# VHH binders against (2R)-3-sulfolactate dehydrogenase (NADP(+)) (comC): the designs that were tried, part 15

Target 1, 333 residues: (2R)-3-sulfolactate dehydrogenase (NADP(+)) (comC), of Chromohalobacter israelensis (q1qwn5)
Amino acid sequence: MSRMISLREAETLAVAALEAVGVPRWEAEVTARALIDAERDGLASHGLSRLPFYLAQARSGKVVADAQARVEVAGSVIRVDARHGLAFPAIARGVERAIPLARELGLVAVAIGGSHHFGVAGAPVERLAREGLVAMAFSNAPSAMAPWGGKRPLYGTNPIAFATPRRGTDPLVIDLSLSKVARGKVMLAKKAGEPIPEGWALDIEGRPTTDPDAAIAGSMVPAGDAKGASLALMVELLTAGLTGSHFGFQASSFFEPEGEAPSVGHLMLAFDPAHFSDGYLEHIEALFQAMLEQEGVRLPGTRRHALRRERGESLELPEAVVDELRAYAVSRV

## First folded at step 4 (VHH)

Design b04 (framework vhh_7b18_3)
Fold by ESMFold2-Fast, scan of step 4:
Structure b04 (fold): chain B 333 residues (1-333), chain A 121 residues (1-121)
Amino acid sequence: as target 1 above (333 residues)
Amino acid sequence: QVQLVETGGGLVQPGGSLRLSCAASGFTFSDYYMGWARQVPGKGLEWVSYIYSGGSTEYQDSVKGRFTISRDNAKSTVYLQMNSLKPEDTAVYYCARYYDFWSGEYAFDYWGQGTQVTVSS
């Protein structure tokens, strides 16, 4: 069953578990906060259920537990080398450098290589939006989707995220997996022993399947079919391509405890709207007002912002996850 | 076990100065954002100032130029230097650890007991 735990208890536990496998304090806290944020937003497949896999990979050396991200600035491009550590510290370093540079130059790119699981793609762009910047983010991942017409997966579900600040309210946040459904939903169905709907995934022979195990072994169906497949390819090239990182078919699993580092890539773009026009925040409200005058229309991100407030200061976590994290927190590695 | 212990509150005349201190324990102080919030009589909690783990500071408009937040990581202590105090600064002042959510939201996750600051002639 599940167990209620406060945000503070969850962070303390996650940090202790990460430190036990050699992750330094700042990197551990940044990682814990990212996973807790995913839980707050109701995105359990990207939350603390991921942490045991990260811990096992840090213990084996597949994740370099004590990696410190390296940051180099070349004009408008902030290059971040995650050094085969966890992605969240590298993302945080890139975001920290992007904010003042975007305000100076008007547009900057954060190119992160040698990295790991990006987590919830909407979260880093929301962070940039809360600083007054329009933002986009892209990540590749170990293979999950086949080229359109193919049956062997070559690239991940390759998320695209976007956020914009708004005056006097929460940022608009778009967070798109390029599979018809997020791969995390299939993973949750597998854990629960439940079937998936037809149309979500193909088996290893390229046939539609409702079996989560067959889906994990096969490939995810792209959102919008050929159109989504082309977007996934574009993301693969913008991320692994631009950073010199592993393409999905070269990257090891985020879920297997041993092996070579995944070494995937990410790209974030930050725009300072003041460099593009006057009155951006007021101008975009005309569009949002026109949208919201239609009954039933909801702006992207609204559900997650609402759920976040409703959940308050507590999380509901599987007892098995809490027990495993406690076991790590008291271990010697 | 996180503890925040405030000292330095009291009665002060308008135009006077007061320095609040907050001794922290039970966590790695240097890794966290710290801040001060106040409860004005008859109103809810309002943020006053915070200091980032890297040392950058932010202030509420009504206290900017009069209050200075600082930290001493070696002593695990955060300070609020309050100058040119006004009667409207009368409040219970709370030391708090900020939870910096990954999405860029901030929330106070641990609070001290509070210290009363009264600005009166």
Scores: ipSAE 0.211, ipTM 0.649, lowest interface PAE 3.5, mean pLDDT 88

Design b05 (framework vhh_enristomig)
Fold by ESMFold2-Fast, scan of step 4:
Structure b05 (fold): chain B 333 residues (1-333), chain A 121 residues (1-121)
Amino acid sequence: as target 1 above (333 residues)
Amino acid sequence: EVQLLESGGGEVQPGGSLRLSCAASGFTFSDYYISWYRQAPGKQREWVSTIYSGGYTNYAESVKGRFTISRDNAKNTLYLQMSSLRAEDTAVYYCARYYDFWSGEYAFDYWGQGTLVTVKP
């Protein structure tokens, strides 16, 4: 059962639920907006359906609800300590510092440690691209993928995102997980009681499975086999490794209400193209024009931009999600 | 209740200057990103400038080098200093509170009533 709800009503409800578990107003608004933007972009598995899990973890102390991210700058590196709070406020603080520094230096890194679920990896790079910066983002996550040739998961599906500004139009946005399919799709199938396609995952014994529970207990198949597995390792080292955060096998679940903080890591890179060449925006359009002259080709991010505009001021949310958020919102009394 | 109230608009000759103000109340002003937008007759509302909670600034290409955004957290007031005004700058100017920076063009907003700027022919 679904229910139509305005963007303002959804944000008001999400903010009230977050405040009820001790999240301060600005952090609550940043988090609510990130989840609502995921819904608008058609990425429901990273949207408001995640919020009940964040709320339960905040209530238990697994997420430090009132954490304020600490930011320090060391040359071209912006170090952000999320302090076991929600990731979205830490990401926001890092990006705020990155924009002017990237324009000054030409290239900066935002290294975020002690963090939580990164959400839609394409969102912060799109934000940087709308400021005229080329951007990349990386995150690790609780274990979901095994080393190539192995059966025991050690790394998350470890997203890579990229965005570039374009002259007079929406940014190009690439957002991909390094598993053949996003782990969130398996979680969604589990909630719906539906099987997954063959080739998505292996069970605990390394055998192909269509059972979402067996897949979650086992491992996700990497995109491009050994190549994807190597990229996942690279992301693990760039994120958890560089920030001193938990590796996937050390990180607790984003879905269990109790336990130790996940303490995962993120890395963002921001490039000011004006520091690299005088004609970047015009130069890249030659490539995009060549791509688009082929029928059937669309640039990465086009669907998300179209869905966001089409949905406008309204969201369709599962009634169960709305009811659960309302229950949290009234719990403050 | 969150309120934003713009002032300082008026008529000016091409090449002239104006300073707009936006008085904020009902929230902790220093915690939020605040932007200026404008809307000319027959056109979509367009972003002009943003100032982040940490004091960092960003500008639309069309106004870069001519406009300066600033804030006074003690007075809960946002400013836009406009210089070298052109006929194309004629618009109603709005200040808007960001919930965050994630969607600069489509963020949830509290909007003021607006203040009209007319650059005379």
Scores: ipSAE 0.000, ipTM 0.268, lowest interface PAE 10.4, mean pLDDT 86

Design b06 (framework vhh_7ocj_1)
Fold by ESMFold2-Fast, scan of step 4:
Structure b06 (fold): chain B 333 residues (1-333), chain A 121 residues (1-121)
Amino acid sequence: as target 1 above (333 residues)
Amino acid sequence: QVQLVESGGGLVQAGGSLRLSCAASGFTFSDYYMGWYRQAPGKQRELVAAIYSGGSTRYGDFVKGRFTISRGNAKNTVYLQMNSLSVEDTAVYYCAAYYDFWSGEYEYDYWGQGTQVTVSS
């Protein structure tokens, strides 16, 4: 069973629930908007179903609810310390600083350490693309994938995202997990009490499994096998490595209420195309025209832009999620 | 209880200047993305300028370095300084506000009533 809820009601409930566990107003609003945007884009595994886990971790102190991200700039590198708070406020602070600096320097990096669940990796790169910047984003996560040839998970599913502005239309957005399927789909299956398809994950002994719990305990299969494993290693080094954050095998779960902070890392790159060449927006349309001349081709991001517009000012959410949010919102009494 | 009230519009000759103000109430102004849009007769609304909570700014290409957006958080007001005005700048100018940190949607949570700017030659 599901219920229809307005975007305004969903935001009000999410913000109230976050404030109830000690998250300040601005940080709560930024976080709520990220989760609501995930729902609007059809990415429910990164949406409001995540909020109860964030709230439980804030209550236990695993997430520092009142953390204020610290920002320092060293040349073309914007260093952000999330201070074991939620990721979304830290990402927002980094993006705000990146926009003017990328326009000045042509290329900047945002390196975020001591952080949490990155959410939809496509969201911050789309945000930068709507400012006229080409962007990439990377994040590590608690261990989910093994080194190629190994059986013990050491890296997260380690998403890569990319976006570019386009002339007179929505940005192109690429948003991919380096596992064959996003780990969030396994989490959603667990919450729904349903099995996963064979080929998604291995159990702790390295055998294929359809049990979500066995999959969570074991490892996710990399997209493209050795290729995906190598990309995951690259992302691990660009994120946790460059920021001094926890590697996947050192990071605690995003889904357990107790324990040490996950303390994961993120990297974003922002490019001002005007510093690289003249006429970038016109030039790239030649490629997109050539692609779209083939029947059946759609540009990356097209479905998320369409879903967002179709859903407009309302969301359809599971009853259990709405009820849980309402329960948290009133607990502040 | 949310209000956006624009002021400072009017009639000005080509080459002149105007300063628009938008006074906000009923929400935490310092946390909001603020924008100025305009709508000329027979055209759709278009973004003129925007300013983020942290002070970063964005401008439409048709502004050509002539306009400057700024905010005064202590006064809950966003400003648009318009210089070197041309007849093509004639439009109703709207103030808008929203939280949206991620998607950068051109649809806003709150809109003002609009203020008319007429540039004559």
Scores: ipSAE 0.014, ipTM 0.361, lowest interface PAE 7.7, mean pLDDT 86

Design b07 (framework vhh_enristomig)
Fold by ESMFold2-Fast, scan of step 4:
Structure b07 (fold): chain B 333 residues (1-333), chain A 122 residues (1-122)
Amino acid sequence: as target 1 above (333 residues)
Amino acid sequence: EVQLLESGGGEVQPGGSLRLSCAASGFTFSDYAISWYRQAPGKQREWVSTISSGGSTNYAESVKGRFTISRDNAKNTLYLQMSSLRAEDTAVYYCARDYYDFWSGEYSYDYWGQGTLVTVKP
């Protein structure tokens, strides 16, 4: 069953649940808003359905509920220590510092360590693009993919996101998982009692499998095979490597309530196009015009922009999620 | 062209009642949650009440039991029935489609109207 609720109702409930487990008001608001924005964009797997897992980890101490991110600036590098708290406050602090510095220097990096689930990778780059900046984002995650030729997962599906502002319209947003298919598709096949296509996943012995259970226990195949595996390694080094955070094989699950902090890393790059050339916004429209002259072509990000405008200030949430959040909101420890 | 237009403000005695209306156009009204905000002289803007697309309601503590928010989707109109009015309720009242922008840490408005003045005078 699903229920329609307003953004304010969803935020109030999510904030109350987060505060109940010890998350301070501003960090709770930032986290709630990120998950609500994912719902608005039609990305429910990264929305409020994630919140019960975050709440359970905050209660166990796996997430440091009262962590406040620390920010240091060293030239063009903004270093953010998430302090084993939730990722969204650390991302918000980094983005806040990146905007004016990118306008001053032309290019800045936001390096976030000791962090948690990055959420929708397209969200922070879209935020930077709405400020007139070209942006990229990278995150590692607990292990899901093996080195090419290997069978033991060492890296997450390690997203890459990109966004650019456009004159007078919504930014172009690219948001890529580096697995050939989303793990959620394997989970859906498992629920339906149906096989997956060969080429989606490997079993625990590194053999191609069409069995969803064997796939979940094994590893996801990289997009573009060896090429995607190399991109996943690059992301691992740019994120966990540059920030001194846990590599995928060292990181604990985002879905298990207990254990060590995941302590993953993120990197964002923000470019002020005015520092690189004159007339960037006008220039890129020539490419977009040529693309859109072909019937059936849509620019990346078009669907999420359309869903956000259509849904506006209302959300449809599973009753089970609403009920679980309510239970947390009234809990006392 | 998205538009919200408030009406119904005026002067009222303490303990009195007043009904505000907000006429919406340029979008599918029934699909959106709509809120009332107010700003008193010399004060920050504050949230008053919200009604979801499904009809569920929320109220600020200062107005609970005194104000009632409602909507008429056939008329694309939002209402705020105010009763037991106090001097502290004196403010410009705004109809808005509101949004909390976590990147700025501030409330943001995707759209709001021009406002209607409510004055509670002894």
Scores: ipSAE 0.000, ipTM 0.127, lowest interface PAE 18.5, mean pLDDT 85

Design b08 (framework vhh_7ocj_1)
Fold by ESMFold2-Fast, scan of step 4:
Structure b08 (fold): chain B 333 residues (1-333), chain A 119 residues (1-119)
Amino acid sequence: as target 1 above (333 residues)
Amino acid sequence: QVQLVESGGGLVQAGGSLRLSCAASGSIFSDYAMGWYRQAPGKQRELVAAITSGGSTRYGDFVKGRFTISRGNAKNTVYLQMNSLSVEDTAVYYCAAVYDFWSGEYDYWGQGTQVTVSS
């Protein structure tokens, strides 16, 4: 069963639950809002259903609950050490520093190491786009995908996101998992007791499977087969490789309460189009106009923008999630 | 508990200047992006200027080069310096605050301050 909850009540509850496990106020608010924004965008698998796992890991010390991200700027590279805390505060600190520096230099990179689950990859690039910057984001994750031709998973589904500002309307936002489907969909199917379609995943022996449990034990199929596998490898090197963080096969699960920190990596790139050419916003509208002339074409990000406005001040959440968050909030130390 | 209180509005002649202030209560100011919007009777509310928690600024096309937004974090105040005012700038000016990660949606709004520019 689902329960309707106001946006304000959901935020208050999530913040209280995070503070109960030792997350400071600002870090708790940043994390809560990222997860609530995912719910509003229709991305429930990246929303508040993730919070109980984060809380359990903070309680055990797998996530350093009171970590404050360290930021060091060297030329065009903003290095962020998440210090084995939650990713969302580290992302926010990196974005804050990237905006003025990208406007000054024309192009900056935000390299985040020692981090955790990146959440909705489209969210930080949309934030940068609303500041007038073209942006890309990349993240690795615990092992879920095998090298093409292999059967042992070594890297995550490794999302790529992109956003560009548009004059007078919402940014265009692209947000891609490099598996054929997001791994979170397999997790939701398992929770619901439903099978998955063929072609989504392989079992531990490398055979196609429709059983969510066998899929979780095995590997996810790359989008576009060998092409997606090569992109996943590229993301792995740009994220864990450049930041000195754990590769997918070295990273612990985002879903297990105990163990060492996942220590994954992220990379964001921010471009100030004014440094590249004059009239970028006007110029790109020619492409969008040509695309929209074709019946049935929709620009990436349109649905998420519409859902966010439609949902307004209310969220529909599973009763089990609300109850678990309340249990954490009551157990404040 | 957060409140935004605008001040500094009034009547001014074309070509003149005004400085608007918005005082934010509570300890959240430094984490929020702050903005100024305006609305004339019968028209839609439009962005005048915004400043992020990191200090980056954005301006509406019709005020760029004439208006400057700034922050006084020690005083929990955002300012809008309005120079070379024209009759077209006549509107109620609203202060707004949005949490840095909320995708630009505003969490708090002030009650507004009237700016009237005479010819």
Scores: ipSAE 0.000, ipTM 0.122, lowest interface PAE 19.5, mean pLDDT 85

Design b09 (framework vhh_7nfr_2)
Fold by ESMFold2-Fast, scan of step 4:
Structure b09 (fold): chain B 333 residues (1-333), chain A 122 residues (1-122)
Amino acid sequence: as target 1 above (333 residues)
Amino acid sequence: QVQLQESGGGLVQPGGSLRLSCAASGFTFSDYWMSWVRQAPGEGREWVSSISGSGGYTYYADSVKGRFTIARDNVKNTLYLLMDSLKSDDTAVYYCAKDYDFWSGEYPFDYWGQGTQVTVSS
């Protein structure tokens, strides 16, 4: 049922599939790398299993396959218009502009509008951290969570990511969804014909449910209840709000092949610690040392970094995913 | 302080081979993509090849694909370009670049290499 494939073979296949639906080479390579990096890091739900949905949406025109992201700098704000294309090229353009500007100004914001699925939120902040910058990222998504006390979903599970460089080792990376459990786990339970635990989701009437179908029709429970709901609202306003993009209830599904563009928003913040204080990298190690002195404590991102190193040069992918990508790669229309 | 020092260039006959090196210091070498960029006399800079921090991903310009091999030694903090079947068109100054965005064609922010001259002629 599963197939071993080298990183190089997976990337070649993913790029070929993207090019077959009209994605230009650079955008295809950036997208393929993001999805393969998710697989390498053990985040399969954000990896190559997503690619067939992107390909179908590009083929239908829901994703503008040949979109060229537009970048405009206004002081400390780098404005990126993804132009209803895939998010990964727009993210890459924003990150590249952010690095030199953050070093000049001390703090910059990358505001990306008209975009798509953000993927692994930890990836772009890790990229910034490897350049010596402290970074945060936020994204909204199609509706999955209701306002606290409500029952109609209005905003997504709205990820928050954070990363900081560390002296001589891997960056610390925080990457979290604001739902109590990832929505993908409910979808997996539906596919398996299994119930979900109580407390994961509410039905359409706002009642707790263990039925995956009722959960998908209803809403996801926020992590930390009212606290997580408030954070999700904050993310919605920082992303769709600041960029003029679609709020969750206005955004189409990432999993439906046809329809209007999702047109979601993202925000990244990059801080140059040298502008804030002297000796930041040395100073933060005191906290990390104190944490790691306790048995059983691991820094956020440690598992991701370990999996990336341990897997070597190959991926284990479902045969069905490989077969579907191959079908796209050889297509002409 | 990012420091990049290229070496290994020289005069070589068509069809010959050269091995370029780039010694890197001032950053955690294994964490960064490294690239080779060249500039021929009277022309703009042309991206040649890139390699990921782990060495797991490599990319090549179409003009050099199958003839050049990019490699790195993360213990020695050294980037390599193995050049085979050299042509007169490969004559250029070759530069080592940290974290170059080779798809956008923009020069990298931390481009600090001084270059090494490769001349292919009889």
Scores: ipSAE 0.000, ipTM 0.116, lowest interface PAE 21.0, mean pLDDT 85

Design b10 (framework vhh_7b18_3)
Fold by ESMFold2-Fast, scan of step 4:
Formats: sequence, C-alpha cells, structure tokens
Structure b10 (fold): chain B 333 residues (1-333), chain A 121 residues (1-121)
Amino acid sequence: as target 1 above (333 residues)
Amino acid sequence: QVQLVETGGGLVQPGGSLRLSCAASGFTFSDYWMGWARQVPGKGLEWVSYIYSGGDTEYQDSVKGRFTISRDNAKSTVYLQMNSLKPEDTAVYYCARDLYDWSGEYGFDYWGQGTQVTVSS
C-alpha cells in the first residue's frame, strides 16, 4: 500500500520522470522540489500524487513540457508568461525577480498567465516572507464553484494565500481555498462510502446534496456563502482577468491527460514593510502575543513548519504513485 | 464520517497516573497530526500535546516531562500517558485531529466528546 522513500530518492525519481517527458533539468528540479515540499508539509493532495497527472499531460502535449517562462517588467508589475508549461518554474521566475524589485520599489505584483496548477499557494508567499517581504498570492483554477444563486460552476476554488516574516522564527502562513470545504473532503467521504454534510456541495441542478458523487459532478459551496462567492469572483478577476488567461469555465482539467492547455492565471503581491512603516516586525508581535494568550490558539502555518522538522529524510508515498513515477522515469520517446 | 472516541479518564490522587486513548475512524489516520487539548474549569481550551504524522511530538511546558503522547497507526489510535498528575491537571481532555484541508490552517477541525480527568484527594 505505501512505501517509504528518502527525500533524495523521491527528488531523483520525480526529476527523472519529468525529464523523460521532455521537461528541462531546472524546470524538472523546481517542480519536483515543490511537490516534495508539499509532502513534507503534510499537504499530500498537492504533492507527488499530482505528478502522474502532470506527466500524462506533458506526454500528450497538453502541458508544453519544454516551456521556459518569459518575464517582462513594466514598472511595479512583473509579467510572467508560463507558455502553457508547468506553473512551478513560472512561479520561481516571478519570485526571483520580485525579491529585489520589492526591496527597491516597496510593492510589486507578479502576474502569471498561460499557467497550470499553482500547487501549495502558501509556498511562494512563504518563500517571499523568508526574504523579509509580506506577500499575498491568488490563483484561479478549472471550474468548481457556481456564482451565488447559480448552478453552473464558473470559477475554481480560487485560493488566497498570505505570509508575513517574523523576527527570529518561522513566517506566519495563511493558505485558504474559498470553498466551504476542500474538494478532498468530498473525495474522502466517497472512498469511505459515507454521505457528506448538507451545505458542502450542490448537485448538477443546484440543489444541496449529501451524495459525494453528485457533489463531484456538481459544484462546491463557497466558504461564507455569498461572501465567499464574491471573494472567488475577486480572485478570478485578479488572476485570469488581469493576465488574459482562461477563466475557470474556459480552463481544461488538471487531471485529464489530453486536450487544450488549462492556461490559468496567478497573481502575487510582495510588500517590503520597511517602505510602509518603521518597526513592522516588532509591532506585529503584539497581535501574535495577544492571540497566543488564548488557550487552544495556534498561529497559521505552525503545522507545516513542524512537519518539515519530522525525524529523518523520508516520505511515505502510495505504492501506486511510486510505481507510476518509476514507469515514467524509464520511459523515453 | 470522522469520529474520535476518548477513553481512560477518571479520578486519581495527586502523583498518580492515567492513560488516555483515542480511537479514530473515518480518515487515513497515518496522514494526520493528532493532539490532545484540555478544558480547565473556568478557562478556554488549552492545547496539551501534538504528535505529527511521522511521530515527532510537542508538549505544553507545564506537562513536559510528565506526559507522553504516542500513536499506533495500525490501530488508528492516539494515546496520552499522564504521570505525576497534579490538581492543576484537572480538566476535560479532548482528542483532536489537525485541519485536513486548505481552509483555515490553525486549530483542530474534529474533536472527540472529551473524557474527564479529576486529580484530588
């Protein structure tokens, strides 16, 4: 069922599989590390279990395997064209350019178009926070949520992420899907043969459903109902809208091996707090201290920071995932 | 349906020991952090201990060295061995699962019914 594999072996295997379908070395390494970091953070649904789908899409040409992201800077806006390749290299290029520019200008935007699955939305904002920058990230995705009052899904679950540096400790990281519950919880209920709670999802006719299969075919309910629906629309416009990318209803599945490129969009904002006020790091600790005085409170990101420190340099992966990656690694055209 | 069922609470004298057990069902137990929190009379919930999916542990300072959290993934069970109990440890103890999904990444997302631990006499 599951197999223990070292971080080095996992990276070597993932890189080999990506190279086998035509992804260049640097892009393969960036992608592999992002997926492995997701596993280490306890976010397996965004980890190496995604890689077989990426590989299938690269093999079919739905993902342009050898795409190299193009970067153009226009004032405070860093425009990145992912060129229908994997998102992780495009994100890395944008972050690389954003760090020095944010320190110079005080605030920059990274607008990424023609892209793919954003992965762990908290990862790039944490990267920026470790460089001393406050950061936000947004992504759209293939359709999963309907407009409030509607029944046809038009937007993805459209994550929002945020991170801030902290002096002498790990960054605070917030990472929110805008559905009331993640789609993965519906998938868990389906595997267990159990109904979902009312309020998680709608069927294809827009009716509340407790049937996981009907939920998967229909749409996810937004967090906070109409309020979350408005946030999802905002994210859609900030991402696909600003980058000229496909809206959720125009984007193909991240899980189907064939078809047109998803061509989704992302936006990241990086703030240099020194440009806004003096003493930001000291000031925000007053809020965190007040929060932690309440019993039961943990700061966002605490779990992922702790999981990375688990003993050993090993991952536990499903046997099927490891076997499929090995099959790709030895497969060449 | 996620379920967490605590057992093992009771009345114990100061200096005594209790072992709490939490039987989990309805999810892939080995993928999740598990923890114990307690509600002291007149106070809010206070985290006591975490055990990561990989087995590493964290403790609140007041219980460090006295309490030991452990897990048995084959039985989908998390344990809290409580030694050298003090009157201040009197509380309802809750088994909890860490947040499964992406939305709101702080606190626990599922809790058991709780088990009463009373340290007196």
Scores: ipSAE 0.000, ipTM 0.188, lowest interface PAE 12.9, mean pLDDT 85

Design b11 (from c16 with L105W T106S Y108E; framework vhh_7nfr_2)
Fold by ESMFold2-Fast, scan of step 4:
Structure b11 (fold): chain B 333 residues (1-333), chain A 124 residues (1-124)
Amino acid sequence: as target 1 above (333 residues)
Amino acid sequence: QVQLQESGGGLVQPGGSLRLSCAASGFTFDDYAMSWVRQAPGEGREWVSSISWSGGSTYYADSVKGRFTIARDNVKNTLYLLMDSLKSDDTAVYYCAKDTYYDIWSGESEFDYWGQGTQVTVSS
């Protein structure tokens, strides 16, 4: 069952639930908005369905609920320590500092350590693009993929995101996971009692499998095989490596309520195109026009922009999620 | 001006209990995480325990987990360390510290301010 709820009601409920477990007002608002924006973009797996897991981890101390991100600037590098709190406040602090510094220096890096689930990787790069900056984002996550030729998962599906501003229209946004298919598709197949296609996953012995249970116990196959595996390793080093955070095999689950902090890492790059050329926005339209001359071609991000416009002021959420959030909000008293 | 004043230390027999207090002033106490750090004779400083600004999250070193309890009273601006089942290796000067964090770039915890310390001696 699902339930219709207004954006205002959803935000009020999410903020109340976060405050009930000790998250301060600004951090709660930033987190709630990130999750609601994921719902609006049609990315429910990264939306409010995540919030009960964050709340349980805050209640247990696995997430430091009242953590305030610490920001230090070292030249072109903005170092953010999330202090084992939620990722969204740390991301917001990093983005806030990146915008004026990128305009001054031409290129800046935001390195976030001691963090949590990055959420929709396309969201912070779109935010930067709406400020006129070209952006990239990278995050690691708890283990799901093995080294190419190996069988033990060591790194996450390690998303890469990219966005560029466009004159007079929505930014182009690329947001991709490095596994061949989302792990959620394997979970759906398990619930349906049906096999998965060959090439999606490996079992615990590193052998291809069509059994969802064996796949969940094993590892996900990278997109483009060895090429995707190398990209996942690159992301692992750019994120956990550069920030001194936990590698995927050292990071605890985003879904288990207890244990040590996940302590994962993120990296964002922001480029001010005005430092690189005088006509960037006009120049890139030549490429987009050549692409769109071909029937059936759509630019990356077009579907998300369309869904966001069409959904308006209301969300459809599972009853179980709404009920659980209400239970947390009431426990405040 | 930040002031941290520890008290409650003393001589106790093995298996005994002590309650340390730290009276804080000169800053908004309930906006900051607080920690206890100890230094045994001839050894370096060892982090013992931390508590979040609200008291909702607590953390302990493996050496004291299950024996020590950190607590705070935000109305009284006071930090506590309740020490049970004391061992001879708990003998140290105990320091109250403001605004602790793990510096991921250096691998060290950093403290904004330290108290003067209170001596805990566990001996027969």
Scores: ipSAE 0.000, ipTM 0.124, lowest interface PAE 19.9, mean pLDDT 85

